# VH-VL binders against Alsin (ALS2): the designs that were tried, part 15

Target 1, 196 residues: Alsin (ALS2), of Homo sapiens (Human) (q96q42r690to885)
Amino acid sequence: GYIASLHELATTERRFYSKLSDIKSQILRPLLSLENLGTTTTVQLLQEVASRFSKLCYLIGQHGASLSSFLHGVKEARSLVILKHSSLFLDSYTEYCTSITNFLVMGGFQLLAKPAIDFLNKNQELLQDLSEVNDENTQLMEILNTLFFLPIRRLHNYAKVLLKLATCFEVASPEYQKLQDSSSCYECLALHLGRK

## First folded at step 5 (VH-VL; framework fv_diridavumab)

Design s57
Fold by ESMFold2-Fast, scan of step 5:
Structure s57 (fold): chain C 196 residues (1-196), chain A 120 residues (1-120), chain B 111 residues (1-111)
Amino acid sequence: as target 1 above (196 residues)
Amino acid sequence: EVQLVESGAEVKKPGSSVKVSCKASGGTFSDYAISWVRQAPGQGPEWMGGIIPIFDTAKYAPKFQGRVTITADDFAGTVYMELSSLRSEDTAMYYCARESYWGEDYFDYWGKGTTVTVSS
Amino acid sequence: QSVLTQPPSVSAAPGQKVTISCSGSSSNIGDNYVSWYQQLPGTAPKLLIYDNNKRPSGIPDRFSGSKSGTSATLGITGLQTGDEANYYCGTWDSSLSAGYVFGGGTKLTVL
């Protein structure tokens, strides 16, 4: 039901926040603190990725807190921040995915200097765990690609949970229509951003 | 052109509550979060909590959890901080401060501060 | 009693260089970007450095920042009388029960 789907959204949002926080604190921040990270252009692109990632992480953390408050108050669906302020979510995910795509198109992690590559190799087991890549034969660069595109999977999960919430309402209701429309928007963005 | 305007000085008795306001201009609430930071005489700044107005959800420092409430009024462009069960230790300058876009780890604009004095 | 540790005071003559340290832990400085704030007597704090080493528009080159591990440093060269102020470091704390944390402050006296 309604409450169960809200708990799913809240629980998965907190879990996603935890994962983004780990990537930020254990991978991105230490990586960017290294001396001789790469060329000025490569460093600037990676700093942009870190900036957009940090902002997305903050949004997800605030959304998780909002959902916890929402569940306590047993509020109506139209008050969900993910519906009411969908543009905020769409823009944040788009800005982040655009930044990582630009970084990768311009050479990505492969163009980083030796200290950065050494750092990533030292943390390969952590990167693999965070990315949820189960094949131990997967190369570092593919692990990194999977890890940094996890937000696209989250957009798909938003669409799925919004669709589950819609089933709690009559097909003719405004709530059903709003949830269906929002689900479609998140799914369309996920498909658009999933193109390399 | 970004400006944070705080309400006037307050003198309160122990056990009462105080509500300070911060009116923001030069941007929209969706572009930033507002935090409250206090500074007791001769002491360093202390973060109390913050709010992203569009989320209408606040986060509080553990020391103030249960006695501080931060709210936003989007129409008025104003953020409020209410502190209850006042003690003499709450005598301080209270600042509102803007986080430079959500997720940044700093405050780019500060209000001038509101003096709150708790005395019998 | 602050979460981040700074020396209480530092002093130097006009034209000289000073450095102000800020020490924390893995959950604050270690995991997050560090900012520095300048507070002139009778005024609100003003952002001086953000993202460890970046300066806002209008802040002169003689102010610089750096971070290594769980510590950060503010550097001021070419000291001027107008630099007399309290300086505070600040960062977010990633632990579940925290938020933004400030250093105890360093009073800079220009002799």
Scores: ipSAE 0.015, ipTM 0.529, lowest interface PAE 5.8, mean pLDDT 85

Design s58
Fold by ESMFold2-Fast, scan of step 5:
Structure s58 (fold): chain C 196 residues (1-196), chain A 120 residues (1-120), chain B 111 residues (1-111)
Amino acid sequence: as target 1 above (196 residues)
Amino acid sequence: EVQLVESGAEVKKPGSSVKVSCKASGGTFSDYAISWVRQAPGQGPEWMGGIIPIFDTAKYAPKFQGRVTITADDFAGTVYMELSSLRSEDTAMYYCARESYWEGDYFDYWGKGTTVTVSS
Amino acid sequence: QSVLTQPPSVSAAPGQKVTISCSGSSSNIGDNYVSWYQQLPGTAPKLLIYDNNKRPSGIPDRFSGSKSGTSATLGITGLQTGDEANYYCGTWDSSLSAGYVFGGGTKLTVL
């Protein structure tokens, strides 16, 4: 039902925030603090990835907090932040995915200096855990690719939850239409970004 | 705890522009949206626009679109509002006000305001 | 001209109760949550009520809010001299691309 779907959205958003926060604090921040990364194009692209990742992490954290507050109030479905500020969500996810794609196309993590590669190898178990990669024989670069494209999976999750919320309303209602439209937008974006 | 401080009073001539600042302290500047609200003598408050500093995105009331520009300097914890093509009707008290972005739709903290006077 | 309509003034004696109305349309009050702001002479507005009927920390329960259709009401019971102020309602207006709008204000006099 409606409340159950809202709890699902809130719970999964908080879990996703926790994961992004861990990636930022335990992987991205320490990685960029290493000596001898250089001031090359690859490092500049990684700095851009980190910047967009931090903004996305903030968005998800605030959204999770808002959902928890929303559940204690009487706010209507159309007042949900993910619907009201859908452009902000779509833009933030698009900007992040564009930055990571540009970084990977230009050589990605493999072109970082030896201290960075050593750091990533040392933390391979943590990277596997964070990426939810079950095959322990998966290579480092495949783990990193999976990890940094997790936001695309979250876009699919948004689409599914919004569709569940829509089923709680009459098909002719403004609420149903808004939820259906938003679900379609998130799913379309996820498919578009997932092809890159 | 949370304090918003606008820049000092301004006296401007018609047709000029004014840029006022709002410095946020005692709170997490980057976690909140900051809006500009003005109040002419004897009138109610009028929302001009707002900005989310970390996203560097601003929205403006239609009445001020094209005349107002709101910008943020996240490192300085300061938001600016520039109003151009000033008229006598722009004489007002100008407030900055904080909105919780995600719980939004209200202004939980206000600055004391700064006076902008437009006279020949 | 204000988008939201309030009575310009209201008066009552200490200990009495007053209500202040705020009337809008479907694109503002009808679609969105209403806030109320108190402005004492010479000061900036202060948030008094948010989300139609919720109070910030430090606001006594003598202050209440409600919303029905395209109208909202601020209620003040046990009126005190310190309640003399201008009161403004506010909400987002969907017709203005999510622009915020305020009422014209109501001057409360306690005699």
Scores: ipSAE 0.021, ipTM 0.570, lowest interface PAE 5.9, mean pLDDT 84

Design s59
Fold by ESMFold2-Fast, scan of step 5:
Structure s59 (fold): chain C 196 residues (1-196), chain A 120 residues (1-120), chain B 111 residues (1-111)
Amino acid sequence: as target 1 above (196 residues)
Amino acid sequence: EVQLVESGAEVKKPGSSVKVSCKASGGTFSDYAISWVRQAPGQGPEWMGGIIPIFDTAKYAPKFQGRVTITADDFAGTVYMELSSLRSEDTAMYYCARESYWSGDYFDYWGKGTTVTVSS
Amino acid sequence: QSVLTQPPSVSAAPGQKVTISCSGSSSNIGDNYVSWYQQLPGTAPKLLIYDNNKRPSGIPDRFSGSKSGTSATLGITGLQTGDEANYYCGTWDSSLSAGYVFGGGTKLTVL
């Protein structure tokens, strides 16, 4: 029911936050701390990726905390931050995905200097674990691609949970329509951003 | 303590633009949105728009879309509202007000307001 | 004119009870939590009630709020001369170009 779906949203948001925090602290921060990372342009694009990733991570963390507070007080579906401030979520995800796409178009991780490539290869097991890639024969660049596009999968998850919340309301209700519309927005963005 | 301090009163001619500021202290931008609300003489409050500074996300009321721009300067801890193509009907008291986008849907702290007068 | 409709004025004697109504639609009051703001002459509005019926720290319990369907009410008991002010309801509107909307205001006169 409604409360169970809200718990699902809160639990999965907390797990997603933990994963983004691990990527930031164990991969992005150490990577950007290396000497001779690459050309000035490559470094600037990667710094932009890290900046947008950090802001997205912060948003997800705060949203998870907010959901826990809502569950204690039981707010109506229409008062959820993901519905009220949907543009905040859509824009934050779009800005992050734009930054990673710009980085990849200009050569991405493959064009980083040797110290950076060495760092990524030494952490390949961690990268594979974080990306949830189970095939041990998967190449480093494919693992990195999977890892840094995880936010698109989260947009699909939002759409699915919002549809579950909608089923708790009558089809003719304003609540049902608002949840359906929001679900469609998240799904549409996920499909749009998933195209390279 | 939380304080919102608006810039001083302005007198402007029709067709010009005005930019007012709101300096926030005693809190953080991480948990709060800042909105601009105006009140014309003898009328009720009217929401113009707001910004979530940490995410650089602004939203505007339909009536003001295209004429109002709300921006934030994180270094200065200041939010700005610029209103263009001023008319006599824009004569009002302009308030900045704080909203928690994580925990509430209401304005818990208000600035004292700044007067903008549009006259020839 | 205003999106939310309030009576323009209400009056009562000290010690009496008064109620102020606020009427909207399904996209605003019907979908969202209602707040009430008190504005004394020459001052900025002050939050009086949030989440339909909750009081901020420092607001006495003689102020109360309620919501039913697309309408909300503010109740004030034990009226004092210091309660003479304008009162505004406010809420978010869930329409496509959603934003915050206020009522037209009610002037409370304590006789």
Scores: ipSAE 0.362, ipTM 0.759, lowest interface PAE 3.1, mean pLDDT 87

Design s60
Fold by ESMFold2-Fast, scan of step 5:
Order: structure tokens, then sequence, then C-alpha cells
Structure s60 (fold): chain C 196 residues (1-196), chain A 120 residues (1-120), chain B 111 residues (1-111)
């Protein structure tokens, strides 16, 4: 039902935020604190990734808090932040994915200097756990790719939950139409950003 | 580096109200939610509620709804918790605690606690 | 009573291993990440484990956490006298009475 789907959105958003927060605090911030990370260009691209990642993390945390308040008020579906501020969500995800793609196209993590590579290898188990990669034979670079593209998976999850919410309304209702349209929009963005 | 500094101990009469403050320092105040957690003597912790400064919206545990008010002063970097209609059962240590970021729902920094005693 | 169930006490000798359980339901532990807090006498609780099995900086790796279904477990290896404390699990409850919930606590005695 409606309330169950809202709790699913809230619970999964909080879990996603927790994961992004851990990546930010335990991987990105310590990594960027190292001396001699690489060339100026590589470091600037990584700093851009970290900046966009932090902004996405902020938005997700804000959304999670909003959902907690929304559930207490049992408000109309159209009042959901993910619907009201959909452009902010779409832009934030797009900006982040663009930054990580630019970094990877220019050589990515492989271009980092030895201190950075040593740091990442030292934290490989944490990276693997955070990335949800179960195959222990997976290479570090593949783990990093999986980890930093988790936001695309979240866009698919948004689409799925929005579709579940839509089925709680009559097909002829404005609520059904808005939720279905939004679901399609998030799914289309996820597919667009996921093409490589 | 992050510190949560709570106001001093309070002794109150039954039926009165108490207002406890929590000043956050060492970080960006608006990026964090602050919750209030109490612990009666010999008991475990009990979450009372918290505030999300950017939404200016407080959330309360059902047990405390109607009796507790949580507010924030972003300029002062201070969160307040006011509990009304005090009973002897409200005698407890009152902690403010920071959600590591407001969406996390776990508490990474805690104040030292404020003792509130309700006695006749 | 507490929403999350913990054993009231556990004890072991220095150097031994101990586990502390925390049992809930699908709306709390089943749907959400679990955290653990250590409380030494006369002090505020301290975050020991978050996100089921993650340690904050400064927490030694002899502390571990895990979650399976609607139950969570805190593991402590190489017990030290300084580990004597109350331990509390905590999580969000996603039911209609949404809010943060704590376990009743487990007193660890190092013999």
Amino acid sequence: as target 1 above (196 residues)
Amino acid sequence: EVQLVESGAEVKKPGSSVKVSCKASGGTFSDYAISWVRQAPGQGPEWMGGIIPIFDTAKYAPKFQGRVTITADDFAGTVYMELSSLRSEDTAMYYCARESYWGDYYFDYWGKGTTVTVSS
Amino acid sequence: QSVLTQPPSVSAAPGQKVTISCSGSSSNIGDNYVSWYQQLPGTAPKLLIYDNNKRPSGIPDRFSGSKSGTSATLGITGLQTGDEANYYCGTWDSSLSAGYVFGGGTKLTVL
C-alpha cells in the first residue's frame, strides 16, 4: 500500500545517504588530504568529483529528513520532494555523474600517484563492502567504478518506488499520471547516464 | 573538534516546564540535525525527538508529542528542548546528540548531558 | 519495555570473545541499519558501530557488528577490563509510529 511504499522510499533513502556519507568521510576526504596525489589536472578533476559528490550527499540527506517529516503528516503524493523538486534531483545526479565520467575518461584513479593508490589498496575491503561487490576477486578499479556509479542504481530505485506509489491511485487520477510520468523520467535519466 | 555544550542542571517542581539548550561548535551547524535523548536513572536511552534546521521542522517521538517543543537558532548555533507538564518520571539525564548528518539516524557526537530533577 | 531486545548482562574473562545480540522486527532492524553505543559509567553514550558493521575512527577492529534478518550482533574479541560498560543497539523504526529506538542495554562484566 501507499504508506508501505512511502516507508520504503524513506528507509532506502536513509540507507543510501548513510552509504554516501561513509564514502565521503572515509574515502574521498582522506584521499584528497594526501600530499602529491598526481598532476594538477588529475587532482582538479578528482576535487570536482568530490565537490559534486558532497552536494549530492547533502541533497539525499535533506530528502531523507523531509521524508521523515512527510510520513508524520501523511501528506499528498504531489507534495513529495522528489516530485516537487525533481529538477534539483535530476540536475544534481547529472552533474555528479558527468564529473565522475570526465575523471574516468581522463584516466581516472589509475592516474593517481603512489600515495593515493596505496591508500585505496589499504582500504580495498571497505571499498568492496561499500560498493556491494560480492566477488572477492574483483579488481580495485572495478570496485571503484561500481562504487562511484551507485547513484545510477538509486535513480532506478526511485523509478520503481514511484511506480509502486502510482498503483495506489485510480488510473484516471492526476496523482497516478504524475507519479507514472515522474517514474519514467527518472528511469530515462538512469538509462541515459548509464550508457558507456 | 565538534562539541555539543549543554546548559546546567535544573531542579523543577511538578507541573512546571524546563528548557535545556545545546550549543554546537566545531562544524557547520545547518548541515546537522540535533536530537534529544533522555536516560532515567538505571534505564536505557529514550529518543525524544530532533530538529532539522534547514526545514525548520521538528520531529517528536509519539510519547512526547504535545509536551515537548524543539527549536533551533541557526545564528546562535543553538538547539533548545522544552518539556512541559513535568512529572517525577521526567527526572533524567537529558542529552543532545548530533545525527552524523540529519538523514543518518545514528548519533556520532553527544553532549555531556543535563540533569533535570523533578521534585516537590 | 524496550522495542529492541538485548540480554541484560554478559560476562567473559580478559582476552576472550563475547557477543551481544539485539532482536527486533521487520519495521526496525529488518528495514534499517543498526548502530551500537558504548556507555561507560558516568559518561554519555559513545558511537561504537554504525551501518550494521562500520567503525568510526578510533574504534579498534576487535569490535565488530553484523545483521541477519531482524537481529543484529555486536562482537568483541580480545576483551579488556576497559570494555566493562553498558552496550545499546539502536535503529530507526519505519512503522506508523516512526522514530529512533534503542535496545534495553547489556551490561558487560570482564571477570
Scores: ipSAE 0.007, ipTM 0.444, lowest interface PAE 9.2, mean pLDDT 84

Design s61
Fold by ESMFold2-Fast, scan of step 5:
Structure s61 (fold): chain C 196 residues (1-196), chain A 120 residues (1-120), chain B 111 residues (1-111)
Amino acid sequence: as target 1 above (196 residues)
Amino acid sequence: EVQLVESGAEVKKPGSSVKVSCKASGGTFSDYAISWVRQAPGQGPEWMGGIIPIFDTAKYAPKFQGRVTITADDFAGTVYMELSSLRSEDTAMYYCAREGSYWGDYFDYWGKGTTVTVSS
Amino acid sequence: QSVLTQPPSVSAAPGQKVTISCSGSSSNIGDNYVSWYQQLPGTAPKLLIYDNNKRPSGIPDRFSGSKSGTSATLGITGLQTGDEANYYCGTWDSSLSAGYVFGGGTKLTVL
């Protein structure tokens, strides 16, 4: 049902926020604080990634808090922040994914200087845990790619939950159509960004 | 405790631009979205757009898209609204207002407003 | 003009009650929470009601809100001369390209 689907959205949003917050505080911030991180261009691209990542993390955290407040017995799915501010969500995810793609196209983490590579290797177990990569033979660069593309998976999750919410309404209802349309938007963006 | 202070009254010629500022105090600048709402004499309020300061991204009402730009200066704790290609119909009181913690559901604090007069 | 429709005026005597209506569509009131704002002469609007029926701290319980379908109502009981003001409803318009919308306003006169 409706309340169960909202609890799923809230619970998964809280878990996603926690993960992004850990990546930001334990990986990105310490990495960027290193004195010799790489060339000026590489550092600028990584700083842009970190900026977009931090902004996305903030939005996710606020959304999670909003959902927790909403969960005390309201029937109207239409009141969801993800529907009211769909453009903000879509734009924030797009900006982040564009920044990480630009960084990776220009050589990405492989272009970092030795102190940065040493830092990442020292934290490889944490990176592997955060990325949910179970194969212990996975290379560092593949772990990092998995980790920094986690937001695309979240867009798929939004689409799925919105479809579940839609099933709580009659097929002919405006509510059903609105939730279906929103689900399609998030899924289309996820597929588009995943092909970048 | 929470206070929003807009810049002073402006008198502008048609075709020019105006930039109004809103300084947020009480420690809420980074945590809340700020919107701009105008009210022409004898008319009701009209939402122009809003910004979440740390995102440096703004949403605009369709009527103002292309003419309005909303920006934030985190260091100064200030949000700006610039309206270009001014017309006499733009004569109004301009308010900044804080969106509640539920992201645009309501406006819980309002500035006192600043008057913009567009005249030849 | 305004996307939300309110009566232009309402009047009553001190101690009486008044109800102000706000009518919209499924994409705004139907989909979203409604807020109400009081604007005293020469002042900025002040939040009276949010989330259809909740009051900010400092707003007396004489003010109440409700929502049914695509319409909302503001109720004021025990009317006082200081309640004379313009009242506006407001809500998010949940279309993919819209934003926040206000009603045209209702002038409350306390006779």
Scores: ipSAE 0.009, ipTM 0.468, lowest interface PAE 8.7, mean pLDDT 83

Design s71 (from d06 with light chain K54R)
Fold by ESMFold2-Fast, scan of step 5:
Structure s71 (fold): chain C 196 residues (1-196), chain A 119 residues (1-119), chain B 111 residues (1-111)
Amino acid sequence: as target 1 above (196 residues)
Amino acid sequence: EVQLVESGAEVKKPGSSVKVSCKASGGTFSDYAISWVRQAPGQGPEWMGGIIPIFDTAKYAPKFQGRVTITADDFAGTVYMELSSLRSEDTAMYYCARESYWGDYFDYWGKGTTVTVSS
Amino acid sequence: QSVLTQPPSVSAAPGQKVTISCSGSSSNIGDNYVSWYQQLPGTAPKLLIYDNNRRPSGIPDRFSGSKSGTSATLGITGLQTGDEANYYCGTWDSSLSAGYVFGGGTKLTVL
């Protein structure tokens, strides 16, 4: 049902926010606080990743809080933040994924200086836990790639929950059309970004 | 260029309220949280509170809770700070400042606006 | 009073090195990153150091920061007359009744 799908969206958004917050506070910020990270270009690209990741993180945090408030009150589907501000969500995810892709294309984590690589190796267990990689033989770089592309999986999840919400409305209704269109946009973006 | 522009100086009587504005440019309004920080003559800065404009989500320092209200106008690209029950101790420079993308320091500051509370 | 303690003033000659301390507690400096702000006379504060030891673009290498336990330090080498200003440390306070806190400030005089 409608309420159950909204609870799913809210619960999974809060869990996703918690994970992004942990990555931000325990990995990205400490990493960027190290001396001798690498070349100026590599550091600037990583700072761009951190900037876009942090913006995405607080957007998701605010969305989670907004959903909790929405569930407590009665509101129209069109007032859902993910629908009302869909361009903000699509742009934020696109900006983040573009930044991480640019960083990786230019050499990524492998080109970081020794202190940064040592930091990442020291935190490999945490990185593995955060990425939900269960194979203990997985290499550091694969763990990092899985971790920093988690937002693409969230776009698929948005598409699925929006589709579930759409089925709660009559097929001919404006609500159905808007939810279907929004679902398609998130899925299209996820597929586009997932091919890189 | 990142710019934060506060409204003009104000002179208010004790017991009244003042509402100052901060117009944010360069994507600052849409992408960042904005804080209000005041500084009394000869004293250090004092954080009052901040807002995430796009979500209209505000937080306040305990000292100002109940007296300060921070709001945003999405169409004007402007953040407001209203301080009520003014006292002479409220005479200060009032700055708006952009919270960093980490959310816990201020990377850009406006020039500030003076609020003077006198009879 | 300010929650973060700084010396009220420091003085040194041009070309010398000076350090400014900032002391707090576990709930502020101990748990969080420290920033430093420079305020020239008649101007707004300007970010000088963030994340304990990082410089924003445009801040010269002469400025450095460090943090140990519940204390932070701002270092300035090769002092210039243009460095004469008030310096403030700042950090988030994680305790339930606090928010962002600034130090009381240190006036640097270049003689």
Scores: ipSAE 0.467, ipTM 0.804, lowest interface PAE 2.7, mean pLDDT 88

Design s74 (from d06 with light chain K54W)
Fold by ESMFold2-Fast, scan of step 5:
Structure s74 (fold): chain C 196 residues (1-196), chain A 119 residues (1-119), chain B 111 residues (1-111)
Amino acid sequence: as target 1 above (196 residues)
Amino acid sequence: EVQLVESGAEVKKPGSSVKVSCKASGGTFSDYAISWVRQAPGQGPEWMGGIIPIFDTAKYAPKFQGRVTITADDFAGTVYMELSSLRSEDTAMYYCARESYWGDYFDYWGKGTTVTVSS
Amino acid sequence: QSVLTQPPSVSAAPGQKVTISCSGSSSNIGDNYVSWYQQLPGTAPKLLIYDNNWRPSGIPDRFSGSKSGTSATLGITGLQTGDEANYYCGTWDSSLSAGYVFGGGTKLTVL
């Protein structure tokens, strides 16, 4: 039902936040704090990625907290933060995915200087774990691609949960329409961004 | 351009409250947390608290917990800091400052608002 | 007392080098990134260094930062009269719930 789907949304949002927080604190920030990262252009593109990633991480954390608050009371569970702030979430995901795509198209992590590459290789086990890549023989660049495109997978998850929530309302209701429209927006964005 | 525009100087009596405003550009208001930092004459800066405006989620330094309230007005694009039970020791310059995207340093500062508490 | 300790003053002649220290503990400088702020008389603080050693756009390379253990250092080379200001270190303190801490400040005088 409705409450079960809302619990799923809350639980997976908290787990996703934890993962993004780990990527931010253990990979992105230490990487960007190194003295010799690469060319000025490459560093600026990576800083843009970090900026958008940090904003996205923050919004996801806040959303998870808000969902937990609503789950405290059954009546309050009818109010969904993701619906109220749908444009904010869509914009934040779009900004992040655009930034990572631009960085990767312009050469990405391969063009970083030796200190950065050394840092990434030193942390390959952590990157492997965070990306949930099961093949231990996967190359570093493939692991990084999988890791930094995790938000696109989350957009598909939002679409699916929102669609499940919609089925708990009558087709003619305003709630059904809002949830269905939001689901379609997240799915369309995920497909668009996934094609690069 | 990133700008944080604070309200004008205030003169208050002990025991009263003061409410200072900080108008942030659209991008700053929607995308960043904003902190309040005060500086008493001849002293170093002191962090009071911060807010993520779009969610009205605030956090406070322990010293100010219970006396300070930080709020945001989405329509006005403005962040407020209200300090109650004013004492002479609260005489200071009050700055709003934008937290970095990492959330742990301040990359842009307002010009500051002087609050004088006289007895 | 300030949680982060800085010398109250430092002075040197134009063209010389100065260093300003900032000492803390494991819960602040030891576990977190350090920033430095420059405050000219009558102005708001300005970000000078972030992430221990990085400069924002527009900050001359005469300014540098470093961190070792629970201490951080701000270095200024080629000292100019326009560098006369108060300098503050700052960092997150993990022992405080969501707490940012500043040093007491160092007044730089160019003789």
Scores: ipSAE 0.344, ipTM 0.770, lowest interface PAE 3.8, mean pLDDT 86

Design s89 (from d06 with heavy chain G50W G103D, light chain S97Y)
Fold by ESMFold2-Fast, scan of step 5:
Structure s89 (fold): chain C 196 residues (1-196), chain A 119 residues (1-119), chain B 111 residues (1-111)
Amino acid sequence: as target 1 above (196 residues)
Amino acid sequence: EVQLVESGAEVKKPGSSVKVSCKASGGTFSDYAISWVRQAPGQGPEWMGWIIPIFDTAKYAPKFQGRVTITADDFAGTVYMELSSLRSEDTAMYYCARESYWDDYFDYWGKGTTVTVSS
Amino acid sequence: QSVLTQPPSVSAAPGQKVTISCSGSSSNIGDNYVSWYQQLPGTAPKLLIYDNNKRPSGIPDRFSGSKSGTSATLGITGLQTGDEANYYCGTWDSSLYAGYVFGGGTKLTVL
């Protein structure tokens, strides 16, 4: 049902925000506070990643809060923030994924200075838990790749929930069409960004 | 409790720029989007653009694209609107108005700043 | 021209009722919630109705709103001289991202 699907969207958005907040506070913030992270270019690229990640995290936090308020009031599907402000969501996800891709293409985490690499190795268990990697033999760089591309997985999740919401409306309705179209947009962006 | 306090009246020459401020108080500044809406004498309101301060993201109405810049100072809790290349047609009352991220309306408005463009 | 169409004026006597219409398209009124704003002479607009038919705290129940298709209506009953004002409808337009559009306004005169 409609209310159940909205609760799913709200609950999973809140959980995703919690995860991104943990990555920001436990990994990115401490990492960037280290003295001697690497070359100026590498540090600037990582700072850009952190900036875009932080902005995406705030959007997700605000969206979670918005969904909670939406559930307390009677709102129509077309007024959902993810539909009304879809350009903001698409732009924020695109800018973040572009920044992490640029960082990784230029050598990524492997180009960081020894103190940073040591920090990441020390926190490998936490990184593995946050990335939801089940194989204990997974290499650090693969764990980091999985972790920092979690937002792409969330785009797929948006598409799936929007399709569930669409099925709550008559196929000929404007609501059905808008939810279907929005789902397709988020899925297309996820596939595009996932290709690197 | 919630108030939007706008800067004082401005008189500008054609071709110059004007920068109007809007200080938000009462509530979390970052929880809201702030729009700028102008109203020429005897005319209806015209939406110019908006900013989401937490994202440094501003969007502008096509009519004002290239002439308007909306910025935010999170520390001061203040949003600015700068309009360049002023013409006599820009003579209007300029309002800031608050929208929460999940609403389709402006729940609070500033009292307006009069901008007069004259030689 | 304004994006949303309203009659330029409406008049009625104290105690009577009036209806103010607002007409748009599928991308604005059709797809979004409609709000109404009251502007008394020399003041900023004030939110009168939101989400098609909801009243903010402090707005008397003689003000009402409704929406059907691509049109919205503001109803005012028990007219008082203090209701003389300009009334504007407003909504988001999905064809113009994050773009809010207003009606041209209706001047209410209480005779």
Scores: ipSAE 0.007, ipTM 0.484, lowest interface PAE 9.8, mean pLDDT 83

